# Ledger of designs, part 15: VH-VL binders against Putative metal-binding protein TM_0123

Target 1, 252 residues: Putative metal-binding protein TM_0123, of Thermotoga maritima (q9wxx7)
Amino acid sequence: NFGKTIVTTINPYYLIVSQLLGDTASVKLLVPPGANPHLFSLKPSDAKTLEEADLIVANGLGLEPYLEKYREKTVFVSDFIPALLLIDDNPHIWLDPFFLKYYIVPGLYQVLIEKFPEKQSEIKQKAEEIVSGLDTVIRDSFKALLPYTGKTVVMAHPSFTYFFKEFGLELITLSSGHEHSTSFSTIKEILRKKEQIVALFREPQQPAEILSSLEKELRMKSFVLDPLGVNGEKTIVELLRKNLSVIQEALK
Below, E stands for the ipSAE of ESMFold2; O stands for the ipSAE of OpenDDE; V2 stands for 0.75 times the mean of E and O plus 0.25 times the DockQ between their complexes.

## First folded at step 6 (VH-VL; framework fv_guselkumab)

Design D4 (from C1 with light chain S95T S98I; at its last look DockQ between E and O 0.11; V2 from the best seeds 0.00; counts 0 for: placed apart)
Fold by ESMFold2, look of step 6:
Structure D4 (fold): chain C 252 residues (1-252), chain A 120 residues (1-120), chain B 111 residues (1-111)
Amino acid sequence: as target 1 above (252 residues)
Amino acid sequence: EVQLVQSGAEVKKPGESLKISCKGSGYSFTNYWIGWVRQMPGKGLEWMGIIDPDDSFTRYSPSFQGQVTISADKSISTAYLQWSSLKASDTAMYYCARLGEYSYDYFDYWGQGTLVTVSS
Amino acid sequence: QSVLTQPPSVSGAPGQRVTISCTGSSSNIGAGYDVHWYQQLPGTAPKLLIYGNSNRPSGVPDRFSGSKSGTSASLAITGLQSEDEADYYCGTWDTSLIAYVFGGGTKLTVL
């Protein structure tokens, strides 16, 4: 509460920045966790919030086209990730626990200590706490997913692309992507790989029935993975652990 | 020049079977999927289903599943739409259309249409 | 009954600008799927007018343009001409239906 305001565009960054800063500054969230950030439109009150912000923490990779006007005070988290590690323009970098540990948390740490140099020791301690929790998530995810290496999961939206790639699963998504395949070809692939598909996931930000036809076709129940934290999660680690628990349930 | 040429108009009675055709020319037939579209008199376009003519994989709109059969004979570059038992409500114009390339799901070339009239 | 909602009709005088909306949902346009537009002149088969939201095939005049935002798309026609009188359909993929869908169609009348 130094009188500075940090605006975060999506809830995962709200959670991380709030953990790093504690009471050091006012931290605000622009896109509510239940809203779809791909569909978010700036309202006049949002423009006032962005204009008054001392720092804007945003994802990048096309999630926030409305931030072009505010670039001079915006940090895009995607800039912390080596370009070679990015898959097309898939913006869902915050769900990769390796990206969080090695690039996102350290990058945000550096940005925030420049803004609050008097709090460097406290912010560092909180960053170390987040990283320690992420180490546990990585270990537990590896143990849970190792038996399924090479298996396929299907999602309606490509939110967990980086996550499943890190842990050796193939992800097929129904959403439009940056690949050279039609939606019809994707359905053909899914149906022909039916025996390799071990789980089917949807998101709270999508219609509840988004996968109802595919569930019928595959004779599989879908489970809900939450990329943004609609259930009141207090930390990024809690969000990741909740999602891992859902993945473990689906794989049983 | 890419062309889709459909079979001629049909006048049928309820309960009769029918198979209409769509012949592709001017391109590699097995490289492009063929969709079928219904247009009832005075109404809009309805996607019925699609076939990959290379291996005969098919998808149907939920509204048409079980009501028609889509097939293809790649040796003669021809796709088919077939009814085992026509109903009066099947009276419509039927178009075949070619699915375009890449990740865009669009129909780039259309047949001239086959008018099917089913009357008692 | 249409998954994609279009106005049933629009009209304009020669030389004017008209727009045709196509409203979908989070299972189609809102899921990021491209919107395509088809023109059906009276008594003829449909033809591709716009693909990939905004791309014009060869032979389509530049007075036709397309755009997409949120769960909706729009076709704009500037410099309206009498030969533009036709039915216009949007089309896209719908994930929940696992199907391609068309809008209900819009009859453009040139006054």
Scores: ipSAE 0.547, ipTM 0.826, lowest interface PAE 1.9, mean pLDDT 91
Fold by OpenDDE, look of step 6:
Structure D4 (fold): chain C 252 residues (1-252), chain A 120 residues (1-120), chain B 111 residues (1-111)
Amino acid sequence: as target 1 above (252 residues)
Amino acid sequence: EVQLVQSGAEVKKPGESLKISCKGSGYSFTNYWIGWVRQMPGKGLEWMGIIDPDDSFTRYSPSFQGQVTISADKSISTAYLQWSSLKASDTAMYYCARLGEYSYDYFDYWGQGTLVTVSS
Amino acid sequence: QSVLTQPPSVSGAPGQRVTISCTGSSSNIGAGYDVHWYQQLPGTAPKLLIYGNSNRPSGVPDRFSGSKSGTSASLAITGLQSEDEADYYCGTWDTSLIAYVFGGGTKLTVL
């Protein structure tokens, strides 16, 4: 351990950075897995943690408005991704295995080897392991979702926008953010596309009732996708695998 | 000028079938949804259902699901409301109304109404 | 009985201000859907009076105004006139029913 402290804002990045660094540095998670990153506010203890951090790894795209004071020591993962590939400033980039493989992991690799040049070989090896895992996720996702190309999924929150887009499915979300209102235009759109809807999803922190009307109308059961890994996933690949498994179950 | 013109008053007996019409003019008929509203004598407005004339997509109020059929013929800019078997309780004024712009879910133009009387 | 609740009747003298309430729930007004108001003169078809909570269509006098807060909406009529005597209905979408819903209607009497 080099006596350095790295703070990651959300659990997916904690998983990646921890895997890359091992015991090279202390890695701390700011937003607990059970908490909503969009609604997170700094406690005094959180501010202290950020002030003492040697590096902060954050998402960007407006997910962490409280990091303005700490910009000089903050790396925003979203900066690794070409702007042209981003959709309406949707921040949920970590759920796209392509983003992880081609931009996020390589970007973090570069940042971390500069910080820890003595551990470059080890970090490189871990990065390659992550990418190898991502390759399998990508392959299996294509296999699972190929028969549903052009079909539509409905989700309460737009966390899997990039994921479903990559694999050729349309995602309709009930809300664009964390507002409570659902546009009836959206509901009408869902009803119009009733026959091409193949799955219905919500997140763990959302009540089941949020989709009850649609479940009844569409005669479908909803499933739960976890964007952050609240169930103790130990790697980013495990997180993606678990969600893929749920998606596969939903599509049966 | 946007107009919705409904068919004339109907006097029927229980058990008879009925189909009333609503013709739109002064606008592109397929660009706007058409709703049907019931008003029983001395009572309030009741939303029955709505149709997109472009592809005939329909949505019914739970209270009217299976009780009536809403349809449209876009070639003649006309929406329909029909019963297979009328009941005395179907006696009411029936209005068609145009749903406004896509971004606003309100009824901006109304037909003059069709009075349906069902009695033995 | 109606998904949206209105007082069955209100009254006022010419020149006065009257308000008509429309109370919904978390599945309609409280869900963020816009409230619209319709006026039905005696023996006539309803007409749009207010759309989008507070907007007036062309031809509607500015003495008619609408507002929305929480799970309720309100129609206000200032400078009440005899021709305002009518039934008034609020309407909106309901996400639970996935349907348009009307209030029970309010009969406005001008004294």
Scores: ipSAE 0.355, ipTM 0.715, lowest interface PAE 1.9, mean pLDDT 94
ESMFold2 (binder alone), look of step 6: mean pLDDT 93; pTM 0.954

## First folded at step 8 (VH-VL; framework fv_guselkumab)

Design E1 (from D1 with light chain S27R A31Y; at its last look DockQ between E and O 0.32; V2 from the best seeds 0.00; counts 0 for: pae O 3.2 > 2)
Fold by OpenDDE, look of step 8:
Structure E1 (fold): chain C 252 residues (1-252), chain A 120 residues (1-120), chain B 111 residues (1-111)
Amino acid sequence: as target 1 above (252 residues)
Amino acid sequence: EVQLVQSGAEVKKPGESLKISCKGSGYSFTNYWIGWVRQMPGKGLEWMGIIDPDDSFTRYSPSFQGQVTISADKSISTAYLQWSSLKASDTAMYYCARLGEYSYDYFDYWGQGTLVTVSS
Amino acid sequence: QSVLTQPPSVSGAPGQRVTISCTGSSRNIGYGYDVHWYQQLPGTAPKLLIYGNSNRPSGVPDRFSGSKSGTSASLAITGLQSEDEADYYCGTWDSSLLAYVFGGGTKLTVL
């Protein structure tokens, strides 16, 4: 350990940075896995943690408005991704295995080897392992979702927007934010596309009632996707695979 | 001035068909949904359903699904409510109302109502 | 019977303050949908009184106010006047039914 402390804002980045660094530095998670990062507010203890951090790894895209004070020591993962590929400033970039493979992991690799040049070989090895895992996720996702190209999935929250887009499915979300209100336009769209809807999803932090009416109308069961890894996932690849497994189950 | 003008009172017998109308004026008819509300004598308001006049998409209350048909003719800015076979229990005042802006699901303007009486 | 529950009747003397409650559930008011209020004078069509929980349309006096909290909403009328005697209905969208729902209505009597 080099006596450095790295703080990650959300669990997916904690998983990645921890895997890349091992015991090279202390890695701390700011937002607990079970908490909603969109609603997170700093406690005094959190502020202290951030102040003492040598590096902060954050998402960007408005997910961490509380980091303005710490911007000089903060790396926003979203900056690794070409702006043209971002959709309506949707912050859920870590759920896209392509973003992870081509931009996020390589970007973090570059940042971390600059901080820890003595550990470049080890970090590189770990990065390659992550990418290798991501390749398998991408492959298996294509296989699983190819038969459903052009079909529609409905989700309460737009957390998997990039994911489903990459693999050729349309995602309709009930709300763009954390409000539960759904516009008549959205309802109309869902009902019109009733025959092409193949799955319903919600997140663990959302009440089950949010999809109750659609379950009834569509005669479909909803499934729970976990964007943050609240069930003890050890790697980002494991997190993606667990969600893929749920998606596969939903599509049966 | 936004106005919804409904057709006149109807006196019908059980088994007869009926189609009442609601004409909108003073606004872009296709930009707002139209709803129908039933009020039986001495009773409260009951939401029946809504229609988007632009593409005629409709949504009915579960209680009225299959019981009535809501339609619209945007060329004449008119919405319709119709029965294929009236029942005595259909005796009520029927209101059409305009749904408000996109972000608000409220009825901001109402027709004057159409009284429908069904008796033998 | 109604998805939204209102008291059947309320009464007050001129100049007094009265409140009408509208109790819903996690499927509608508690789900995040706005509550709206309608006034129906005797022998007339309903009129929009409050929209978006607390907004007054043009022509509605500031004696009328609306509020929303949790799974319930409330209409308050201050400085009660004789012309306020009417039926009042709350309404909102219900996520479970995918339908608009009205309260049972409250008859306000001015004594």
Scores: ipSAE 0.070, ipTM 0.648, lowest interface PAE 3.2, mean pLDDT 93
Fold by ESMFold2, look of step 8:
Structure E1 (fold): chain C 252 residues (1-252), chain A 120 residues (1-120), chain B 111 residues (1-111)
Amino acid sequence: as target 1 above (252 residues)
Amino acid sequence: EVQLVQSGAEVKKPGESLKISCKGSGYSFTNYWIGWVRQMPGKGLEWMGIIDPDDSFTRYSPSFQGQVTISADKSISTAYLQWSSLKASDTAMYYCARLGEYSYDYFDYWGQGTLVTVSS
Amino acid sequence: QSVLTQPPSVSGAPGQRVTISCTGSSRNIGYGYDVHWYQQLPGTAPKLLIYGNSNRPSGVPDRFSGSKSGTSASLAITGLQSEDEADYYCGTWDSSLLAYVFGGGTKLTVL
């Protein structure tokens, strides 16, 4: 019923839950899309927002350590994903359109119809609209990326790990000290694969120059992929389509 | 016991060539990268470059690219730092150091240093 | 000019606590790369003191500790002793340079 508040931790889930619920409930976003969710810490006003929430929708996989006190009203979206599909506890599951279609949207649908049973028909229709849009993203991504199967992309941060794996590209990310390899070993791999590297990507949350030496050594310009939607995207499908457009431009 | 033992001090003239060595023992030599570090008299540490002795893949600091050659002979567990034409500005202490565990970028064992003096 | 900035010198009396800072940028420490510390006693080779921000190798006393926050790291020495008189260097990876970098060094004097 209206009068309930749903808090989402990151913008991708804000977009999905808002689309599923329309005017049914108040939907709030905890971590602004320009902020780094890996580094977020609660302010007193954030704690008040979480206390007042009827449901908290969170990512899981270590992204929200501050939610320990609120577990009883929290749904972790990562719990919807079969464990065998997860890679090294990489939390960026919301960028995989197959995870969204088969696990995340259906899982959130089930949680929300339990809270709003009188709205089941409306929520189902909205879920079907999201899934239909995801089908177009999947189809268009296959079409765009099939010629590059087996090629390699480099990213500063491993946000698109699941996405590139789904579409047959290899991903190398820069080391941050707790990966399975040293920074020297990572650079060796990149340079040995020079001829197979087709694109470089960074994120809005990172310094513009983070890839500057690599751009020079590979003679390639880097492009910006946006995992969180800093440019006012209204739906998760719009966010994914924008990122696909950037990937297509980088591959030209 | 892991050890890196470097060749002895060198006194050279500008324009001469030089190759100094760093022999590793007490560990599997090809499993760890070897870096070279310069310390000019009274100055700090400068990373010069590094080699993977397993396949001789080499990286140089931008400041040293084209100035020196780093190499290794894994059959005798030895890394080398080499100049084809020394300058007086190459006068310094040179250390070799082993890159530590694969998940970090740190130098866990260091050689005793090789003093190179270049004067006319 | 150092990518990582350290104070040129620090001093303290025996038994005191001193700290040595290492300030980088978003290209290195602030990007998330770990900071390592090396001790160079007078006339000797450098020796690993701290790795992975805060880990002590075997044989390093627990009065040496390291920490990292934001774009900076700090080495703390408590219970200062005369044998601690040395030069101290921080080191880390810099993603923009694709290179390992050392700080400029800090001379610790025990009075």
Scores: ipSAE 0.529, ipTM 0.824, lowest interface PAE 2.3, mean pLDDT 91
ESMFold2 (binder alone), look of step 8: mean pLDDT 93; pTM 0.953

Design E2 (from D1 with light chain S95Y Y100W; at its last look DockQ between E and O 0.20; V2 from the best seeds 0.00; counts 0 for: pae E 2.9 > 2, placed apart)
Fold by ESMFold2, look of step 8:
Structure E2 (fold): chain C 252 residues (1-252), chain A 120 residues (1-120), chain B 111 residues (1-111)
Amino acid sequence: as target 1 above (252 residues)
Amino acid sequence: EVQLVQSGAEVKKPGESLKISCKGSGYSFTNYWIGWVRQMPGKGLEWMGIIDPDDSFTRYSPSFQGQVTISADKSISTAYLQWSSLKASDTAMYYCARLGEYSYDYFDYWGQGTLVTVSS
Amino acid sequence: QSVLTQPPSVSGAPGQRVTISCTGSSSNIGAGYDVHWYQQLPGTAPKLLIYGNSNRPSGVPDRFSGSKSGTSASLAITGLQSEDEADYYCGTWDYSLLAWVFGGGTKLTVL
């Protein structure tokens, strides 16, 4: 530890930055993984944590409106992603293993070696380890999901939009954000595609009963996909692999 | 101009049937869903259900499911709300409303209302 | 018995600012669905006042504004005028009910 503190806003970035830095700096997490980051607002203790930070690693894309005061010390991970690849300002970029491999991990590597130039070799080695793990996630996701190309998945919230798009599945979500459809037309689409829908997912940050009406209408049980890692996952790769395992079980 | 024009006030007895109408004009009728809203005297707005007039797909509020029928005839740009057997508790103002452009889930234009009075 | 809770009434003097709250839950406002506001002048049909949390349709003056935070939304009216006396309703989608929901309504009394 060189006496510096890095604050990460959500657990996926905590996992990545912690692996990249080891004991090089103190790494802290602002939003607990069980909390909904879309609903998070600062407490006074959170403001103190942000004040003491030497660097804040944040998602961007509207996820952290409370960071305006701290902009000078904040890196927004979404700035690493080419704008062409973003979908409707959907903030869930950390669930896309291609974004992680090609943009997020390399971008965080560059930011961190500027802060810790004497640790460049060690940070580079850790970045290479993360990317190698992401390659296995990509390969295994492709193999698992290829038979379902063009099939439809329904989620309560659009957290896995980038993931399912990368692997050729269609995603219908119940929450807002589509410029092309209303909630009524979404329910119509779901009911008309009932035989084409292969899985239904909710998130641990939501009430367990939030999909009860849809489960009844579809005669399907929902499964839980975890965008943030509520079960003590130690790496971003482990989080992605556990989510893939849940997807595979739901498709079985 | 976009308009939703509803049929006139009705005075009915319990047990009678009724079908009220909502005619859309000034826009492409089949491109917008039509919702129905009840307002009992002195009370708030209650969403009853909605129809896609393009193919007549309907959704009902749980408290109105099986109590009313929503339908549309796209050839004459008209949506309907009907009861097979009216009750005194059906006395209310009934509005039709168009589901708006853009994916915001809001009602942008409203009919003038149809007062339905059910009494002996 | 409304899914969205509004105060039954609010009042203010001409020229003042008033706010009307709309409190929902994790299955509606908290799920990220936009909140819309409707004004119903006495003896008239409701009309759209605010859509998409904060957008004003044509003809609605900028003294009406909307906002959303967490599981709640707020309508603010500045420069209050006597013609603002009306009932105000919030509305949104609820995906646990698979239904549209209105707030119970707020009667605004001017002076």
Scores: ipSAE 0.426, ipTM 0.757, lowest interface PAE 2.9, mean pLDDT 90
Fold by OpenDDE, look of step 8:
Formats: C-alpha cells, structure tokens, sequence
Structure E2 (fold): chain C 252 residues (1-252), chain A 120 residues (1-120), chain B 111 residues (1-111)
C-alpha cells in the first residue's frame, strides 16, 4: 500500500478499481450499494472522505452533482466514452460491456498507471483479466439475445438503455426518473407493441407495484435487474453475468 | 372556439343497437384524444374509454370493455360510441370530452351530452 | 365505490369559504399524477374548473383554488355565491388500473 486513497462514487467502479489496484491503495466506496445514487446527498462525513481522497473516480453525466468542489481530483468515467455514443445524457454507461471493454477499463488503466507507475505491470494484468471476462459476457449476451433482435423490453428505469441497444433490443422505460408518473402516451406505445414485448424489468430499489398493472395487462411476470450490485458481487463481470442470467430467465 | 357537439337524445328498446356521435370543431381533431363518460340518472361520472382519432387507438375502462365500441372518423372530425344490444341499465347521459395536453390527463372540453333512454 | 373519495355533500352560506376533499391512493394522487376538478351545474354538462392541481382555465374566477398533498387533493371556494351550487368532481389518472378515474362527486348547496 502506497498510502493513497481512491474514492469511487458507485459500486461498479469500486469493483473495477479495486480489482485493478488490489492492495496498492485504499479504495473506498461513497454511495453504498443499496442506496440510490440518483438521490444521494453528501453527509459531512462523505465530504471529509472526498476531501481526503487522492483521486475520485466518478461516473459523470450528471450523476454526481455534488462533486463540483472536487473536480480537480475527479476523473469522470463518462469522459472516456465518445460523446456520439451517449444517449440523452443517460448516465448508466457501466452496464454496457462494450463501454467497459473499449473505453472505461482502458481509461481507468491509463489514469491508474499514471498514479502508480511502479505497479503498471500488475495493473495491466488485472485490466486484461477484466477485459477477458467482458469478452465472455459480450459473447454470451449476443448468444442469448440474438433470437430476440428487434423485440422490445420494458423497464421502469432506463438503466439498461445502452445494454439492450448494443444487443439489438428496444427498451421502453416507464419514466426517465424515479417517479411513478408514467404518461399515457408511454402506455399507449407499450400496448401497441404488446406482441413484441418479451420481458419486463425493475430495479431492486423500486417497488414491485410499479409494474403490476403491466404484468396484468401483458400477462407477463416482471424480473429484477440490479444495476449496482447490491448482493455482494465481487467483480464487474460478476455483476454483468448476474444480470444476464436474470435477462435469460425472463426471456424463457 | 373549441366545441364538441353530440348527436340528439335517443329512445330505444332493449336489444336494439345504437351509435351516437361527437363532432369536434375549432381545433385539429387528430391532435387530441376523445373520451366517453357515462352518467347514470342521479349518479356520478364514469370514464368509459378513450380513442386517439389519429390512428384509432382505443382504451376501455374494465367496466365497459366488451360492452361498447368506440370509434372515430377523422375525415369528419367525429368520434362514436355504439352498442350492439342495449339494455335498460344503459339508460344514462353520455358525454364526449377532449383530453387535454400530454402532461395533463384532464378533459378540457365537453360535449353537451346525449341522453339515452332504454325501456320496454 | 369510486376510486377517488369525496364527501357526498357540503354546504355554506353566501360569502363563506368551503372546501371539498378528494382522497386517492398511492396508485393515483400519491403516485404524482395531477388532480383535476370539474363543475357540473344542474342540468348541464361538466366543465373543467381546475387542471394540474391548481390551474384555472380562462373564465374561472380566482375564488376557486385547488391544492394537492400526499394522496389527497382539495378544492377551495371562497366568497361563496349562489351560482356555485353544483356538483363537483375530482379526477386523475390511476396507473394500477390504467384508467382515468373520477371521484364520487360532491353536491354543494348554498344556503
């Protein structure tokens, strides 16, 4: 340990940075896995943590409005991704294995070897391991989702927008935020596409009732996707695989 | 001026079919949905269903699903409510109403109502 | 019976303030959907009175006001006049039913 502290805002980045660095530095998670990052507000203790951090790894795209004061020591992961690939400033970039493979992991690698040049070899090896895992996730995702190309999935929150887009499915979201107010136009769209809807999803932080009416209407069961890894996932690849498993179950 | 003008009062017998109309004017008919609301004598308002005149998409209240048919002819800016076989219990005032803006699920303009009386 | 609950009747003397409550649930008012109010004078069609919880259409006097909190909404009428005698209905969207819903209606009597 080199006596440095790295703070990550959300759990997916904590998983990645921890795997890359090992015991090279202390890695701290700011937003607990069970908490909603969109609703997160800094406590005084959190502010202290950020002030003492040597580096902050954050998402960007408006997910962490409280980091303005700490911008000089903050790396926004979203900056690694070409702007043209971003959709309506949707912040959920960590759920796209392509983003992880081609931009996020390589970007973090570059940042971290600059901070810890003496550990470059180790960090590189870990990065390669992560990418290798991501390759398998991408392969298996294509295999699982190929038969459903052009089909539609519905979920309460747009957390998997990039994911489903990459693999050729349309995602309809009930809301852009976390409110339960779904427009009738959205309902109309869902009902018109009733025959091509293949799955319903919600997040752990959302009540089951949010999809109850659609479950009845579409005669479908909803499933729970976990965008942050609230069940003790140890790696980003494990997180993606767990969600893929749920998606596969939903599509049966 | 936005107006919804409904067809006249109807006196029918049980078993007869009926189709009443609601004509919109003073606005772009296809840009707004039209709903139908029932009010039985001395009772409250009941939403029956709604139609998008642009593509004829319809949604019915569970209580009225299969009981009535809502349709529209956008060429003449007219929405319809029809029964294949009337019952005495269908005796009521029927209102058509325009749904307001996208973000507000309210009825901003109402027809004058069509009284339907079904008796032997 | 109605998804939204209103008192069956309210009354007041001219010049007084009256309020009509509209109680919903977590699947409509509590879910963040706006509440609207309709006035139905005797023998006439309903008329939009309040939209978006508190907005008045053109022609509606400012003595009519609406509010929403939690799972309930309220219509307030100040300076009550004889012409205000009518039935009042609240309405909103319910996502659990995927339907527009109305209250049972409140008959306002001006004494």
Amino acid sequence: as target 1 above (252 residues)
Amino acid sequence: EVQLVQSGAEVKKPGESLKISCKGSGYSFTNYWIGWVRQMPGKGLEWMGIIDPDDSFTRYSPSFQGQVTISADKSISTAYLQWSSLKASDTAMYYCARLGEYSYDYFDYWGQGTLVTVSS
Amino acid sequence: QSVLTQPPSVSGAPGQRVTISCTGSSSNIGAGYDVHWYQQLPGTAPKLLIYGNSNRPSGVPDRFSGSKSGTSASLAITGLQSEDEADYYCGTWDYSLLAWVFGGGTKLTVL
Scores: ipSAE 0.437, ipTM 0.762, lowest interface PAE 1.8, mean pLDDT 94
ESMFold2 (binder alone), look of step 8: mean pLDDT 93; pTM 0.945

